# Miniprotein binders against q53ft3: the designs that were tried, part 40

Target 1, 195 residues: q53ft3
Amino acid sequence: MFGCLVAGRLVQTAAQQVAEDKFVFDLPDYESINHVVVFMLGTIPFPEGMGGSVYFSYPDSNGMPVWQLLGFVTNGKPSAIFKISGLKSGEGSQHPFGAMNIVRTPSVAQIGISVELLDSMAQQTPVGNAAVSSVDSFTQFTQKMLDNFYNFASSFAVSQAQMTPSPSEMFIPANVVLKWYENFQRRLAQNPLFW

## First folded at step 23 (miniprotein)

Design Tc12
Fold by ESMFold2, last read:
Formats: sequence, structure tokens, C-alpha cells
Structure Tc12 (fold): chain B 195 residues (1-195), chain A 107 residues (1-107)
Amino acid sequence: as target 1 above (195 residues)
Amino acid sequence: SPESYKKAIEYAEEAKEYAEEAREYAEEIAREAIKNNDPESYEEALELFREAAKMYERAAWHFEWAARYYDWGDKEYALLYFEFAERVMKKAEELFKKAEELYEKLK
């Protein structure tokens, strides 16, 4: 029903279901993770009047799990990115996972999703420093798209001496692509919404 | 939009005012319970005003986040948090009214 994505890792689409309404993703080597994306796969929507509360768990200095509410996903907001880099020293909050038989691994962080009534979710208060502005998310996404395109295009670069003539084909000099990349990146740093 | 942001902030401030009012009633009731040496008679109204105050604070928190998401251009989260705030406000109002009715009967 849910997916979990961390940059540079394979997407997880097979959550550990620890109860009918509770789902968990393991995050090994969590100290290297700055952001997580939680999203609905699109195969099974939330029942009417329900949504998902998203939690992050990490071990404290004594190895005990600390849970913090990151935020929510609903049918109206099916995907969200959360910042976790600043949460690894925070205090725990109320959470629905404490009474469950969840496998607790002190060296591994977890993302927990609890399917709950919207009325119950409304009574919860997420940690504020997990919020990521749409501008910040847009900027990160845009930079990744830029890098991907540039790396792909530049991998096919050849010198004019190496070209095989192809008079029916149009070509773009590599310098034009590089100039566009550098200009776009510079503009993005000045105003993430310029495009 | 700037208007949606401003509306969410105004509702957050209104919720904070109601929270303060609920706490003032709770303090008044606590003083009367001590003065009359009768904490049992006042306990339910006192607890309801305290619960209402907590709910109003929670609503204010959600309205403030709705405003932040409006400012950030995340319309989906802005609407989600605004709706959550309205749900909590309704609950807080119900608790406050019940507490007022109980307290009036004690006077």
C-alpha cells in the first residue's frame, strides 16, 4: 500500500505489516540519511475518513527506540518528503507503536505508518523540523534532474575529429549543453522557482 | 495566496485566545474548589476546561502550519492542516460548552 524512498537506495515497496493498520520500513545505516519520501503506491487508497500518520524511530544513547511524528499522508496528500537529519537527538512523542509486537533493532531506524481516522490524526502534532517546504523539495528534485540529464548527455560527447558524418542528423555542440547546465544551476540557486 | 495565509494566521490567534480563556476558567474553578474545601464537586468542570484549552492549543498549532504551507506553496498540505485545525476546534468548542454548563450549575 506504501512505498519508502531514500536518495541513493532502492525504493522499498514491501513494508513489514506489524498489524492490520500498522506498517514499518527499516532504514539501516540511518545516520547517513537526511530525507525520506513516503508515498502511497496507488493500488489501495485509504478507506473513507482515514489516513496515515508517519513516524520516524531511531535508537537513543541507551539503544532504546525514540519515535517522533513526522507528519501525514492522505488520499489528498499521497506523497510527502520528510527531513530526518535534525531529528536524531530529539525527544519521543505519543505514538501508536508502543503496544505492538514490533521487532526492535537499536542499530536500525524505522519509518512507521499507522492507518488512523482523520479525526484521530487531527489531534496529533508533528515535529516541526521534519517539515520540508515545497520550494526546498522542488529545488532538490530539479537539481537531481539537472545532474541526471547532464551526466547522460555528456557521456555521449565526441570530438569533431571522432564524428561519423551524418548529414540528415542535427547535432548540438557539448559546450551548448554545458553552458545551459551551468546557467540553469546558477539561476536555480538565485531563485528556485525561476522556471 | 496571501489572503489564505492571513486567514489561517487569524484563526490561529483566535484559537489561542480561546485556549487562554479556557485556562482562566480552570484557574477560577481551582481557586473556588480550594476556598470551598470541595474539590470533588468542581473536578469535572475543571478537567473539561483544561482539556478544552489543550484542544484549542492544538488547533492553533495546526492553523499555524496551514499558514506555513500556504506560504510555501504546498496547497495540499495547507488544506490538510486547515481541515485538521477545524476538526480540533469543533471538539474544543464542545468541551468548553459542556464545562461552562457544569460550572454554571455549581454557582
Scores: ipSAE 0.455, ipTM 0.782, lowest interface PAE 2.5, mean pLDDT 81
Fold by ESMFold2, look of step 23:
Structure Tc12 (fold): chain B 195 residues (1-195), chain A 107 residues (1-107)
Amino acid sequence: as target 1 above (195 residues)
Amino acid sequence: SPESYKKAIEYAEEAKEYAEEAREYAEEIAREAIKNNDPESYEEALELFREAAKMYERAAWHFEWAARYYDWGDKEYALLYFEFAERVMKKAEELFKKAEELYEKLK
């Protein structure tokens, strides 16, 4: 129902369902993460009158989980970017994951999504320092995604002299990928929402 | 839009005014409970006014974030936070009304 994306990592689309209404993604090596994207896959909407409260959890100095409310996703706001770099030493808040008293490996954090009534979600106050301007965050995330794509595609580059003949296989010149990358970056800088 | 931003800010200020009014009622009730030496009779109304005040402040917080998201161009979050503020306002008004009814019975 949900996805979780960190720049430079594979997207996670298989949340751990820890209760009927609670879903969790593990974030290994969380200290290297600055932003996280939480989104609905689009296959299953929230029931009418419901949405998702999104939490970030990290182990404190005692190894106990500290949960912080990042914000929300709903059918009307199906994706959001949250800044977590400033939360890695913050104070915990009241949260619905209380029955999960698992001491975690110190380098693994979690993103928790609790499906709740909109009226209940409205009673909650997210941490203010997780909020990000969606335009700036979208541009920043998109730029990192473009860099990752370009590096991935470039890792398969070979010269024509190095190619093994493969007559049924289609090929594209490497400079096409570079040109696309440069054109996309230019358009993104001019209008982050052009697509 | 500039109109949506201004509307959210105006509602945030209105919610803060209601929070102050609820706190003023709570202070009046606390004084009356002492004057009559009867804190148990006033306790429920007092706590409902205090809860209403806290909820009005939460609504103001949500309206302010709605305005911030309008300013940032995130219309989806702006509308979400505005709706959340309205839900909290409705709940706060229900508590305030209940508290008023209880207090009127004690006069």
Scores: ipSAE 0.553, ipTM 0.813, lowest interface PAE 1.9, mean pLDDT 81
Fold by OpenDDE base, last read:
Structure Tc12 (fold): chain B 195 residues (1-195), chain A 107 residues (1-107)
Amino acid sequence: as target 1 above (195 residues)
Amino acid sequence: SPESYKKAIEYAEEAKEYAEEAREYAEEIAREAIKNNDPESYEEALELFREAAKMYERAAWHFEWAARYYDWGDKEYALLYFEFAERVMKKAEELFKKAEELYEKLK
């Protein structure tokens, strides 16, 4: 139902379902993360009158999770960007995830999504410092993601002489990837919210 | 609508005013409860006004964020927070009205 994206990291599409209405993503090395994108996969919409409350948890000095409400996702707003880098000193808030016996390593944070009634969500107040300007943050995030993809794809580039015959595999010329990259950058520059 | 978002700050201020009114009623009720030495009879009305005040403050917060997101160009989030504000305003009004009704019965 949900995906989680950190700039420069692989997209996470397999949330751990910890309850019927609760999903969790692990974020290893969370201290290096500035922004997180949470999005709906588009496979399953929220039921009518429902949405998702998005929480961030990090281990305190005692290894106990500190939860903070970041914001929301809904059918009308299926993706959101949150800044988590400034949350390390925040006070814990009430959260619906209870005492999850998740053996948390000190370096692993979590994104939790709770499927809730919109009326219930409306009664919650996200931490203000998690909010970001979508235009500014998305441009930076998208650029980092794009660069990461390009670097990743380019790392597999081989010359014709280096190619091993593999009839079962399809190959994409590097110039196609480059053209895609250039076109994407152009579109992004024209409209950071072109999607 | 864009017009609604332009008024979001005004709605936030209005919500804050209602929150203050609810707090004033709560204070009045608390005084009456002490005066009459009957905290139990006034407790429900007192609590409802306190809750109403909290809801109005939350509505104000949502309206402010709706305006902020609108200014940032995030219309979807602006709309979401505006809708949240309206929902919470409605709840606050219901609580406030119920509190008033209960308080009037005590007079």
Scores: ipSAE 0.472, ipTM 0.778, lowest interface PAE 1.0, mean pLDDT 85
Fold by OpenDDE base, fold request of step 24:
Structure Tc12 (fold): chain B 195 residues (1-195), chain A 107 residues (1-107)
Amino acid sequence: as target 1 above (195 residues)
Amino acid sequence: SPESYKKAIEYAEEAKEYAEEAREYAEEIAREAIKNNDPESYEEALELFREAAKMYERAAWHFEWAARYYDWGDKEYALLYFEFAERVMKKAEELFKKAEELYEKLK
């Protein structure tokens, strides 16, 4: 029913169903994760009047899970992006997942999805710092793209003075730009949120 | 509609006003309970007004976030939070009305 996407990682489409209405994804090395995308696979819609509450869980210093409500997914909003990098020091919230005795390594977090009534979801308040602006995300993406290009291209730069005695100008082979573009497109096609 | 989203902030302000009204009633009831030395008879009405106030504040929060997501260009989330706000407003109104009816019976 659900998928989970982390930039630079394989898409997860097999959630662990821990209850009839509850699903969990494991996130190894969660401290390196900035954003998580949760989405519906499109195979099974939510029943009428229902949606999904999306939770993040990380182990505290004692290895006990700390849960936070990130937000929601619904038939009308079948995917959402959440920022989790700033949540490690956050306060725990109420959650429907109970005490899960999952042997967890300290580096593994979880995304939990609870299928709930929309009326119940409406009475919940997500953590505000998990919200992501699409505009800001786009701006960050474009900036990272430009930086990536510049760094890549610059690594192949040569001085014209090294080629000929005349100018002190730097030159970048034209094929470098093409290689960058092709690689970038490939990565984007594999994972649109690889940045 | 886009017009509804533009009004989301206005709706949030209205919800906050209703929350304040509910709190004022709760305070009044608390005073009456003390005055009459009968906290038990007033407890249900008091609790309902407090709950109504919380629901109105939540509705205001949802309206504010609806507006924020709209400004961020996320229309789907804007709509979701707007709908949540409307649901919670309805619940708050029901609680408020019930509380008012109970309180009137105590006068």
Scores: ipSAE 0.486, ipTM 0.783, lowest interface PAE 1.0, mean pLDDT 86
Fold by ESMFold2, last read:
Structure Tc12 (fold): chain B 195 residues (1-195), chain A 107 residues (1-107)
Amino acid sequence: as target 1 above (195 residues)
Amino acid sequence: SPESYKKAIEYAEEAKEYAEEAREYAEEIAREAIKNNDPESYEEALELFREAAKMYERAAWHFEWAARYYDWGDKEYALLYFEFAERVMKKAEELFKKAEELYEKLK
């Protein structure tokens, strides 16, 4: 019913169903993860009047889970990005995964989704530092991408006197755009937040 | 939109005002319970005003996040948090009304 995506990893679509209304994804090596996307697969919508509360759990210094409410997904908001990098030392939230919480290996965290009534979800307040500004992140990414392209392309610029009879014009070899694309794509695959 | 942002902020401030009003009633009731040496008679009204205040604060929190998501251009989350705020606000109003009715009977 749900999927979980971390950049650079295979999408997970086979959640562990730990109760009729509760689903969990494991996140190995969670310390290297800054953001997670949680989304509905679209095959089964939430019943009318219901939605999903999304939690993040990490092991504390004793290996005991600490759960935090990240936010929500609903039929009207079926996909969301959450920042988790600032939560690994944060305070726990009230959560519905009581007896389902077990001590895990220190490098494995979890994403939990609890299907609940909208009225119940409205009574909850997510941790504020998990919220992601799409405008702010898009602007920063776009600015870095533009700066990266300009710096890369400019490193190959030649004067027209070296390449053509019109000396006032500057030219960039045609392969510069392809090389920039390849480099950018490789770095993005290694670290989606390299910018 | 700027209009949606302003509206969410206005509702957040309104909810905070109601929360403060509920807390003021709770403080008044606590003083009367001590003055009359009769905390048992005031207990239900006192707790309902405290619960209403908590609910108004939660509504304000949701309205503020709705405003933030409007500003960020996430219309889907803005609408979600605005609706959640309205649900909580309605519940807070019901608690406040019940608390007022109980308190009026004690006067």
Scores: ipSAE 0.613, ipTM 0.836, lowest interface PAE 1.4, mean pLDDT 79
Fold by OpenDDE base, fold request of step 24:
Structure Tc12 (fold): chain B 195 residues (1-195), chain A 107 residues (1-107)
Amino acid sequence: as target 1 above (195 residues)
Amino acid sequence: SPESYKKAIEYAEEAKEYAEEAREYAEEIAREAIKNNDPESYEEALELFREAAKMYERAAWHFEWAARYYDWGDKEYALLYFEFAERVMKKAEELFKKAEELYEKLK
């Protein structure tokens, strides 16, 4: 249902489902992460009247998780970007994630998504410093994301003569990816908030 | 609507005023409870006004963020927070009204 993206890293589409309504992504080496994008995969929408509360968890000095509400995703806002680099000094908030016995490596943080009623979500207040306030930072993140995706996809590029038939797999021509990349960059340059 | 977003800051200020009013009632009730040495009779009204105040403050916060996101050009988030603010305002009003009704019965 959800994906998580960090610039310069592979997209995560396989969340750990810790409950029927709760999903978790691990973020290794979280101290190097400035921004995280959380998005719906588009396969399964939220039920009517529901959305997702997005939480960030990092280990404190004692290795205990500190949870903070970053913001929300909904059918109307299926993706969001959050700044997590400044959250290390924040106070913990109430969260719907129980004591997860995650073997906490000190360097691993988590993104948690809780599927909740919109009315319940409305009663919550995200941490203000998680909001993306800089168009420049957003643009830089997006550019890094695009570059990473392009580089990754291009690394698998083969000529048609080199292709091994695999009926179970679909293939996208490299020129399509390039064209998409170029078009996206152009749109981004014209308006960083074009979406 | 764009007009609604322009008014979001005004709505936030209005919500803050309602929050203050709710706090004032809570303080008044607390004083009356002490004066009459009857905390039990006033407790529900007191708690409801306190909750109403919290909800109004939350609504104000949502309206402020709606305006901020609108100014940033993120209309989708602006709309989301505006809708959240409206939902919370409604809840705050319900709590406030119930608290008033209970308090009036104690006079």
Scores: ipSAE 0.476, ipTM 0.780, lowest interface PAE 1.0, mean pLDDT 86

Design Tc12
Fold by OpenDDE base, fold request of step 24:
Order: C-alpha cells, then structure tokens, then sequence
Structure Tc12 (fold): chain B 195 residues (1-195), chain A 107 residues (1-107)
C-alpha cells in the first residue's frame, strides 16, 4: 500500500504491517538521512474519509523510541516529502504505534503510517520543522542528480584521438549528453513535474 | 480558491481570536465555579471551552500551513490543510456553542 524513498537508497515498497491499519518502514543509518518521501503505491486507495498519518521514530539516548508526527498522505495527496534531519532534538508526541518491539539498534529509525479518519487527522498537529516545499525539494534533488550525472559522464569523456579503437563498443558523444542536460534543465525550470 | 488561500492567514487570526474568547470563557467559568463552590456543575462547560480553544488553535495552525504550502506551490497539501482547518473550525464551533449553551443554563 505504501512506499518509502530515501535519496541515494533503494525504494522500499514492502512495509511491515504491524496492524490492520499500521505500516512501518525501517530506516537504517537514519542520521545520514535528510529527507524521506512517503507515497502510496496506487494499488489500494484509502477508504473514503480516510488517510494516513505519517510518523517518524528515532531512538533517544536511552534507546527508547521517540515518535513525531511528520504529516499526512491521502488519496488527494498520495506522496509527501519530509525533512527528518532536524527532528533529533524534538520532544516525543502521542502516537498510535504503542510499544513496538523496535529492534533497539541505535542507528535505525522508523517511518510509521497509521490509517486514520480524516477528521482524526485534522485534529493532529505535525511538527513544523518536518515540512518542506515539495516543489523546491524535488527541483533541488533533480538538479543535484542531473549535475551528478553530468559530472560523472563528463569524467569519462575522451577525444577521438584518445579513443582506443573498439568497434564492438558504442559511444555517446559528449555533446549529446550536454544537449540532453541543457534541455532537461530548461524543462525542469519551466515545470519541475514535466514528466 | 486562490482567494481563499490568500485569506487563510486572516482565517488563522480569526481562529486565534476565537480561541482566546474560548479561554476567557473558561477562565470566567472557573471563577464562577469557585465562587459558587460547585465545580461539578461547571466542569463540562469548562472542559468544552478549553477543548474549543484547542481546536481553534489547531484550525489556525492548519490555515497557516495551508497558506504556506500554497506559497510553496504545493497546492495539494495546501488544499489538504485548508480542509483540515475547516473541519477543525467546525468542530471548534460546535464545542463552543455547546459550552455556551451549558454555561447559559448555569446562570
């Protein structure tokens, strides 16, 4: 039903269902994570009048989980980006996940999704410092990805004179990559969601 | 609508004002309860006003975030929080009204 994405990591599509209405993702090495994307897989929508409350849990100094409400996902907002890097000093809030046998590994955090009534969700207040501009965050992420790719590809650029003759290998001209990059940047600048 | 979102901050301020009003009633009721040495008769009204105040503050928060998300270009989240604000406002109003009715019966 849900997926979780951390930049630079594989997408997680297999949440642990801890209850009929509760799902959990483990986030190893959470201290290196700045942002998390939570999204619906599109296989099963929320029932009418329901959505998901998204929680983050991290171990405190004693190894006890501290839960914080990040925000929400709904049928109308099937994905959301949250900043978790600034949450480590926050006070715990009430959460529906109870005393979960969280593997007390100090480096593992969790994303919890609780399926709830929209009316109930509306009565909750997420932590404000978890909120991000999705458009800006996505644009920045995409730009970084593009830059990384371009830099990576360019690092392998050689002149024809420098090429080792290998008829069995196919080569992409660097100018093609550059043109692609420029076009992509232009489109991204015009509409971050152009695809 | 865009106009509604532009007014979201105004709605937030209004909600805060209603929250303050609810708190003032709660304080008044608390004083009356002491004066009349009858805390039990006033408890429900007192609690309802306190809850109403809490709901109004939540509504204000949601309206503020609706506006923020709208400004960020996240219209989906803006809409979500706006809807949440409206739901909570409605609940707050219901609580406030019920509290007021109960308090009037005690006068």
Amino acid sequence: as target 1 above (195 residues)
Amino acid sequence: SPESYKKAIEYAEEAKEYAEEAREYAEEIAREAIKNNDPESYEEALELFREAAKMYERAAWHFEWAARYYDWGDKEYALLYFEFAERVMKKAEELFKKAEELYEKLK
Scores: ipSAE 0.494, ipTM 0.786, lowest interface PAE 1.0, mean pLDDT 86
Fold by ESMFold2, fold request of step 24:
Structure Tc12 (fold): chain B 195 residues (1-195), chain A 107 residues (1-107)
Amino acid sequence: as target 1 above (195 residues)
Amino acid sequence: SPESYKKAIEYAEEAKEYAEEAREYAEEIAREAIKNNDPESYEEALELFREAAKMYERAAWHFEWAARYYDWGDKEYALLYFEFAERVMKKAEELFKKAEELYEKLK
């Protein structure tokens, strides 16, 4: 129902379902993680009147889990990026996970998603330092996508002297890709929503 | 967007004013309960005004986040928080009205 994405790691699409209405993703090596994206896969929407409260959990100095409410996902907001780098020494939030995940969380961080009534979610207050501007998240995502594309395309570059003749195949000079990358990057820096 | 930001801020301030009003009623009820030496008769109305005040403060918090997301250009989250604030605001008003009704019966 949910996915979880951390930069530089494979996307997780198989949440551990720890209750009918509760889902968890494990985050090993959590100290190296600054942001996490939580999203709905699109296969199963929330039931009418419901949504998801998204929590981050890390072990405290005693190894016990500390849970913090990051924010929400709903059918109308199916994807969100959350900043977690500033939360690893923060205060806990009220949460619905109780002792259900305590065994898994003492040495590994977790993202928990609790499916709840919208009326109940409305009474919750997320930690403010987890919020990320959609402009900032769009810019960061787009920059990573551009870097990935450029690195991928560059890995196939060959000089003309190294090419096998192929008169029926179309080719693009490598500098066209570079010029496009530089132009797009400049436009994105001037106006992140220029499209 | 600029108009949406301003509206969300105005609603946050309105919710804070209602929270203060609810707290003032709670203080009045507490004084009257002592004066009449009958705290048990006033307990439900007192707690409802206190709960209404807390709910108005939560609505204000959500309206402020809606404003921040409007300012950041995240229309989906801005709408989500605005709608959450409206849900909490309506619940707060229901509690306030019930508290007023109970308090009126004690007069």
Scores: ipSAE 0.461, ipTM 0.784, lowest interface PAE 2.3, mean pLDDT 80
Fold by OpenDDE base, last read:
Structure Tc12 (fold): chain B 195 residues (1-195), chain A 107 residues (1-107)
Amino acid sequence: as target 1 above (195 residues)
Amino acid sequence: SPESYKKAIEYAEEAKEYAEEAREYAEEIAREAIKNNDPESYEEALELFREAAKMYERAAWHFEWAARYYDWGDKEYALLYFEFAERVMKKAEELFKKAEELYEKLK
């Protein structure tokens, strides 16, 4: 349902589902991360009247998670970019993620997505510094993200003759990925904030 | 066709309705399975309706995006989404029909 991307890192498309309505991505070495992109994979939309609240969690000095609301994704806005580099000094906020048995690795943070009612989301206030600071930074990040995704995806490209039957796996035509990439780049060039 | 793209939103709505119908069947089957204390006999039909619902929702999503791209003037990309949505709809229909047939045999 969701993907998570850090510029210069591999795309994460397999969130850990910690509840029916809650998904978590691990972010190793989170201190080196400036921005995170959270996006819908496009396979499953949010139910009507619902969206996703996106949270960032980092370990405090005691190894306890500190959660902060970054923002939202919806069917109408299926992707968002968040700046997380400045959040490490922030205070924790209320979050829907209970005591998760998250393996306490000091260098690992989490992105949490909670599926919630849009009306409830509208009443929540994201941390102010989670917004992308500049259009230029956004553009650079997006370009790096796109390049990383394309390179990663293309590395797994195989011909039909090379395909091994795997009923549990879904395949995306490489041409679809390429067309998406080209179209996204075109739109980005026209308006870096087109979404 | 352009007319098909104009109807993409309608198809999305239709797909959502079918998804809801599939979910309702899944819920009904789940209740029947409990009532009859025979989850194994109902499992295949239940799973198929759940899968059908997911496929219908997926189709709806792609129809909506097809319409959006069409509105943006990107007809080629709209077509890609539309065609995919149609394929997914067909798959959803097949799953739904199979599920229905299986469920009817259990009555």
Scores: ipSAE 0.016, ipTM 0.229, lowest interface PAE 7.2, mean pLDDT 80
Fold by ESMFold2, fold request of step 24:
Structure Tc12 (fold): chain B 195 residues (1-195), chain A 107 residues (1-107)
Amino acid sequence: as target 1 above (195 residues)
Amino acid sequence: SPESYKKAIEYAEEAKEYAEEAREYAEEIAREAIKNNDPESYEEALELFREAAKMYERAAWHFEWAARYYDWGDKEYALLYFEFAERVMKKAEELFKKAEELYEKLK
């Protein structure tokens, strides 16, 4: 139902469903990620009166998850960019002469999406430093890329008759993501402002 | 638009004013509960005013972000946050009115 995109990585469209209304994407090497994009795949809208609260989770120094509300996606706002820089734990310092360097290993963070009533979502306040200006050329480019992906992915939607029976749920072939990524990268290399 | 930005800012300021008013009532009630040595009788009204204040602050937060998204040209998010602010503002007004009714019964 959702996708998650980080610049320079393959788009993720196979969220782990951890509850009826909760979906999770893993973000390996999250220390190198400054922004994430969350979007609806466009084949199954939220039910009327519902939307998605988007969370970022990282392990603290003890390995315990710390969850923060980034913002929302809804039928009226089906894609959004969130800044996760500054929401991370501190980094260990290395020094040029140590016999033992303590290198902080990358750990896996998560993006969580909770499907909720709009009235419940309205009662929540996202962290302010996750918001991204759409005036930023990176934001504008990424938003146009998301719109392009939404239209592209929906053109490959298939009925459940071709897949496992699940009459209210829809799936896409796995290689659609790769085809989209390869095409987008080629177009970007030819014209960075093609959007 | 500039008009939409200004309206969102005006509503944010209005929500902040109501949050301050709700906090002032909560402080008054807390002082009366102590004076009468009867915190249990005042507890519900006190908590409703505190919750109303939190809701008004949340509405102000949403209105301010609606204004920022209007300024940034993200119309979809601007409308979303404006709608969320209105939903929260309405709930805050309901809590405030209920708290006022309970407090009047104590007088």
Scores: ipSAE 0.569, ipTM 0.804, lowest interface PAE 1.7, mean pLDDT 77
Fold by OpenDDE base, last read:
Parts: C-alpha cells; structure tokens; sequence
Structure Tc12 (fold): chain B 195 residues (1-195), chain A 107 residues (1-107)
C-alpha cells in the first residue's frame, strides 16, 4: 500500500503492518537522512473519507521513541516529501502507535503511517517545516541539485596553467558545464517536467 | 580504507598548514617589496605564493570532503575527491617551490 524512499537508498515497498490501519518503515542510520518521501504504491487506495497520517519516530537520549506528526498522504495527494533532519530536538506529539515490540536499535528511526478519517486529520497540526510543498519543493530540490552539481563540477576546475597532465582522464571545459547549467535552468523554468 | 580516512584528514590539516606558510611568505615578500621600493622584482614570487596558498586551501577542502564521503559510505566519491586533492597538492608544491627559488634570488 505504501512506499518509502530515502535518497541514496533502495526504495522500501514493504511496510510492516503493525495493525489493520497502521504501517511502519524502518530507517537505519536515520541521523544521515535529511528527507523522506512517503508515497502510495497505487495498488490499494485509501477507503472513502480516509487518508494517512505520517509520523516520524526516533529514539531520545534514553532510547525511548519520540513520535512527531510530519504530515499527510491522501488519494488526492498520494506522495509527500518530509524534512526530518531538523526534528531531532522536537517535542513528542500524540501518536496512534503504542508500544510496538520492535527491536529498536539506537540508530534506527521509523516512519509510521496511520490510516485515519480525513476529518480527524484536518484537526491535526504537523510539526512545522516538515512538509515540503510539492511543486515548490520539487523546483527547490531540482535547483539545489543543480547547484550542488555545478558546485561539485566547478570545484574541480583548474586553469590551463594549473592543469596536471593526466592522460587517463577526460576533461570537460568549464564553459560547457556553465552552458549546460544555464540551459537546464532555462528549460526548468519553462517546464519543470521537461525531462 | 579506514586508514585512508585518517590520512585524508591528516592531509587536509597539512595542506592548511602549507597554505598558511605560503601566506606568511607572501606577507614577508610584500613587506620587502615596500622596504626596497621595488614591487616589480617581487611581484612574480608574491603571486606564486598567493596561488600556492589558494591551491593548498583547495586541496584541504577536497581532502575534507573525501573524508566525509568515506564516512557516508560513498567510497567512489571519496576516492574521486582524494585523488583530485593529491593532484592539487602536487601543483601547489610546485608553485611553492618556484616561489621560494625566485625569492631566494632576490636576497
């Protein structure tokens, strides 16, 4: 029913069903995770009038789970991106996940999805800044990715006088990278889905 | 290797030290140029030390990122940054040596 994606990791498509209406993904080495994508697989929709409340759980200094409401997924919004890197100092929220007999290792966090009534979800307030707006988030993510790539590539740029001969390596002129970057930005501005 | 991580950090620190040394020489040369009222004779050595300092700082940055990528488990990126940092270090050393040779001729 649900998938979970962390950048640089394999997609998780098999949530642990801990109750009829509750699903959990384990996130090993959660401290290195900035963003999590939660999405519906499209195999099973939410029942009419229902959606999913998405929670994040991490161990506190005592090893006790701290749960925070990140946001929501629905049939109308089947995917969402959540920033979790800044949540480690947050206060715990009320959550529907009781004492789960999950072998908790100190380095493993959890994403919990609770299937709930849409009306009940509307009354809940997610933790601030966790939900990344979809279109703006994609554009921002793409821009950050482009900036990261440009910064990465430009960091390896040397003047001709500074070049060290390396016959085994291929070199790309910096102006080519810049032109690509400018063209890509222009295309992205015209149509964020051009690719 | 785990040894490579420690090595990357050590090389980053070493590169920063060499950058500082290059800056110190540049400052010394600038003072001598003023003292002797001959900026033109010292310009090339001054420029080379400044460039060497920049190259050492660049190498340090890449060594640090090599270590970070290694810690993240991305050995491919770690190696890429490390190898580049080594090449930059070599170039910085060449510039530094040339600057020293030029400066010694001015004494």
Amino acid sequence: as target 1 above (195 residues)
Amino acid sequence: SPESYKKAIEYAEEAKEYAEEAREYAEEIAREAIKNNDPESYEEALELFREAAKMYERAAWHFEWAARYYDWGDKEYALLYFEFAERVMKKAEELFKKAEELYEKLK
Scores: ipSAE 0.022, ipTM 0.316, lowest interface PAE 5.5, mean pLDDT 82
Fold by ESMFold2, last read:
Structure Tc12 (fold): chain B 195 residues (1-195), chain A 107 residues (1-107)
Amino acid sequence: as target 1 above (195 residues)
Amino acid sequence: SPESYKKAIEYAEEAKEYAEEAREYAEEIAREAIKNNDPESYEEALELFREAAKMYERAAWHFEWAARYYDWGDKEYALLYFEFAERVMKKAEELFKKAEELYEKLK
């Protein structure tokens, strides 16, 4: 029902369902993560009058989970980006994952999604420092990934006069990579969520 | 969006004013409970006014975030938080009315 995406990692689409209304994604090496995207896969909408409360959990200095409410996803807001870099020293809050308070691997955090009534969700106040402009943050993240890829590929560029014969290797002209990069940037400007 | 931002801010300010009014009632009731040496009779009304004040503050918090999301251009989240604020406002108004009814009976 849900997906979870972190910059530079494969998207996760197979949440661990820990209860009828509760779903969890593991985030290994969470200390290197600044933002996380949580989204609905689109196959199963929330029932009428319901939505999802999104939580972040990380191990504290004792290795015990600390849960914080990041925000919400609903049928009207099916995708959201949350900043988690500033939360790794925050305090926990009330949360519905009480049975999941077990000793955690020190480098693994979790994203929890609890399907709840909208009236119940409205009574909750997310941590303010997780809030981001979802379009701006996704665009910045994707632009950094595009720039990183283009710079990496371009660092191997040589002129035709500098090439050595290597018939067993496959080569791609640098112009193809540049054109792809420019096309992708235009698509992002037109629709940041086209992926 | 600038018009929507201003509207959300105005509603946040209105919710804060109601929160202050609820707190003033709670303070008045607390003084009367002491004056009459009868805290048990006043306890329910006092707690309902305090709860209403907290709910009005929560509504204000949601309206302010709706305004921030309007400013950031995230209309979907702006509408979500605005609607959540309205839900919380309705709950706060229900608590406030119930508290007023109980307090009237104590007079």
Scores: ipSAE 0.520, ipTM 0.808, lowest interface PAE 2.0, mean pLDDT 81

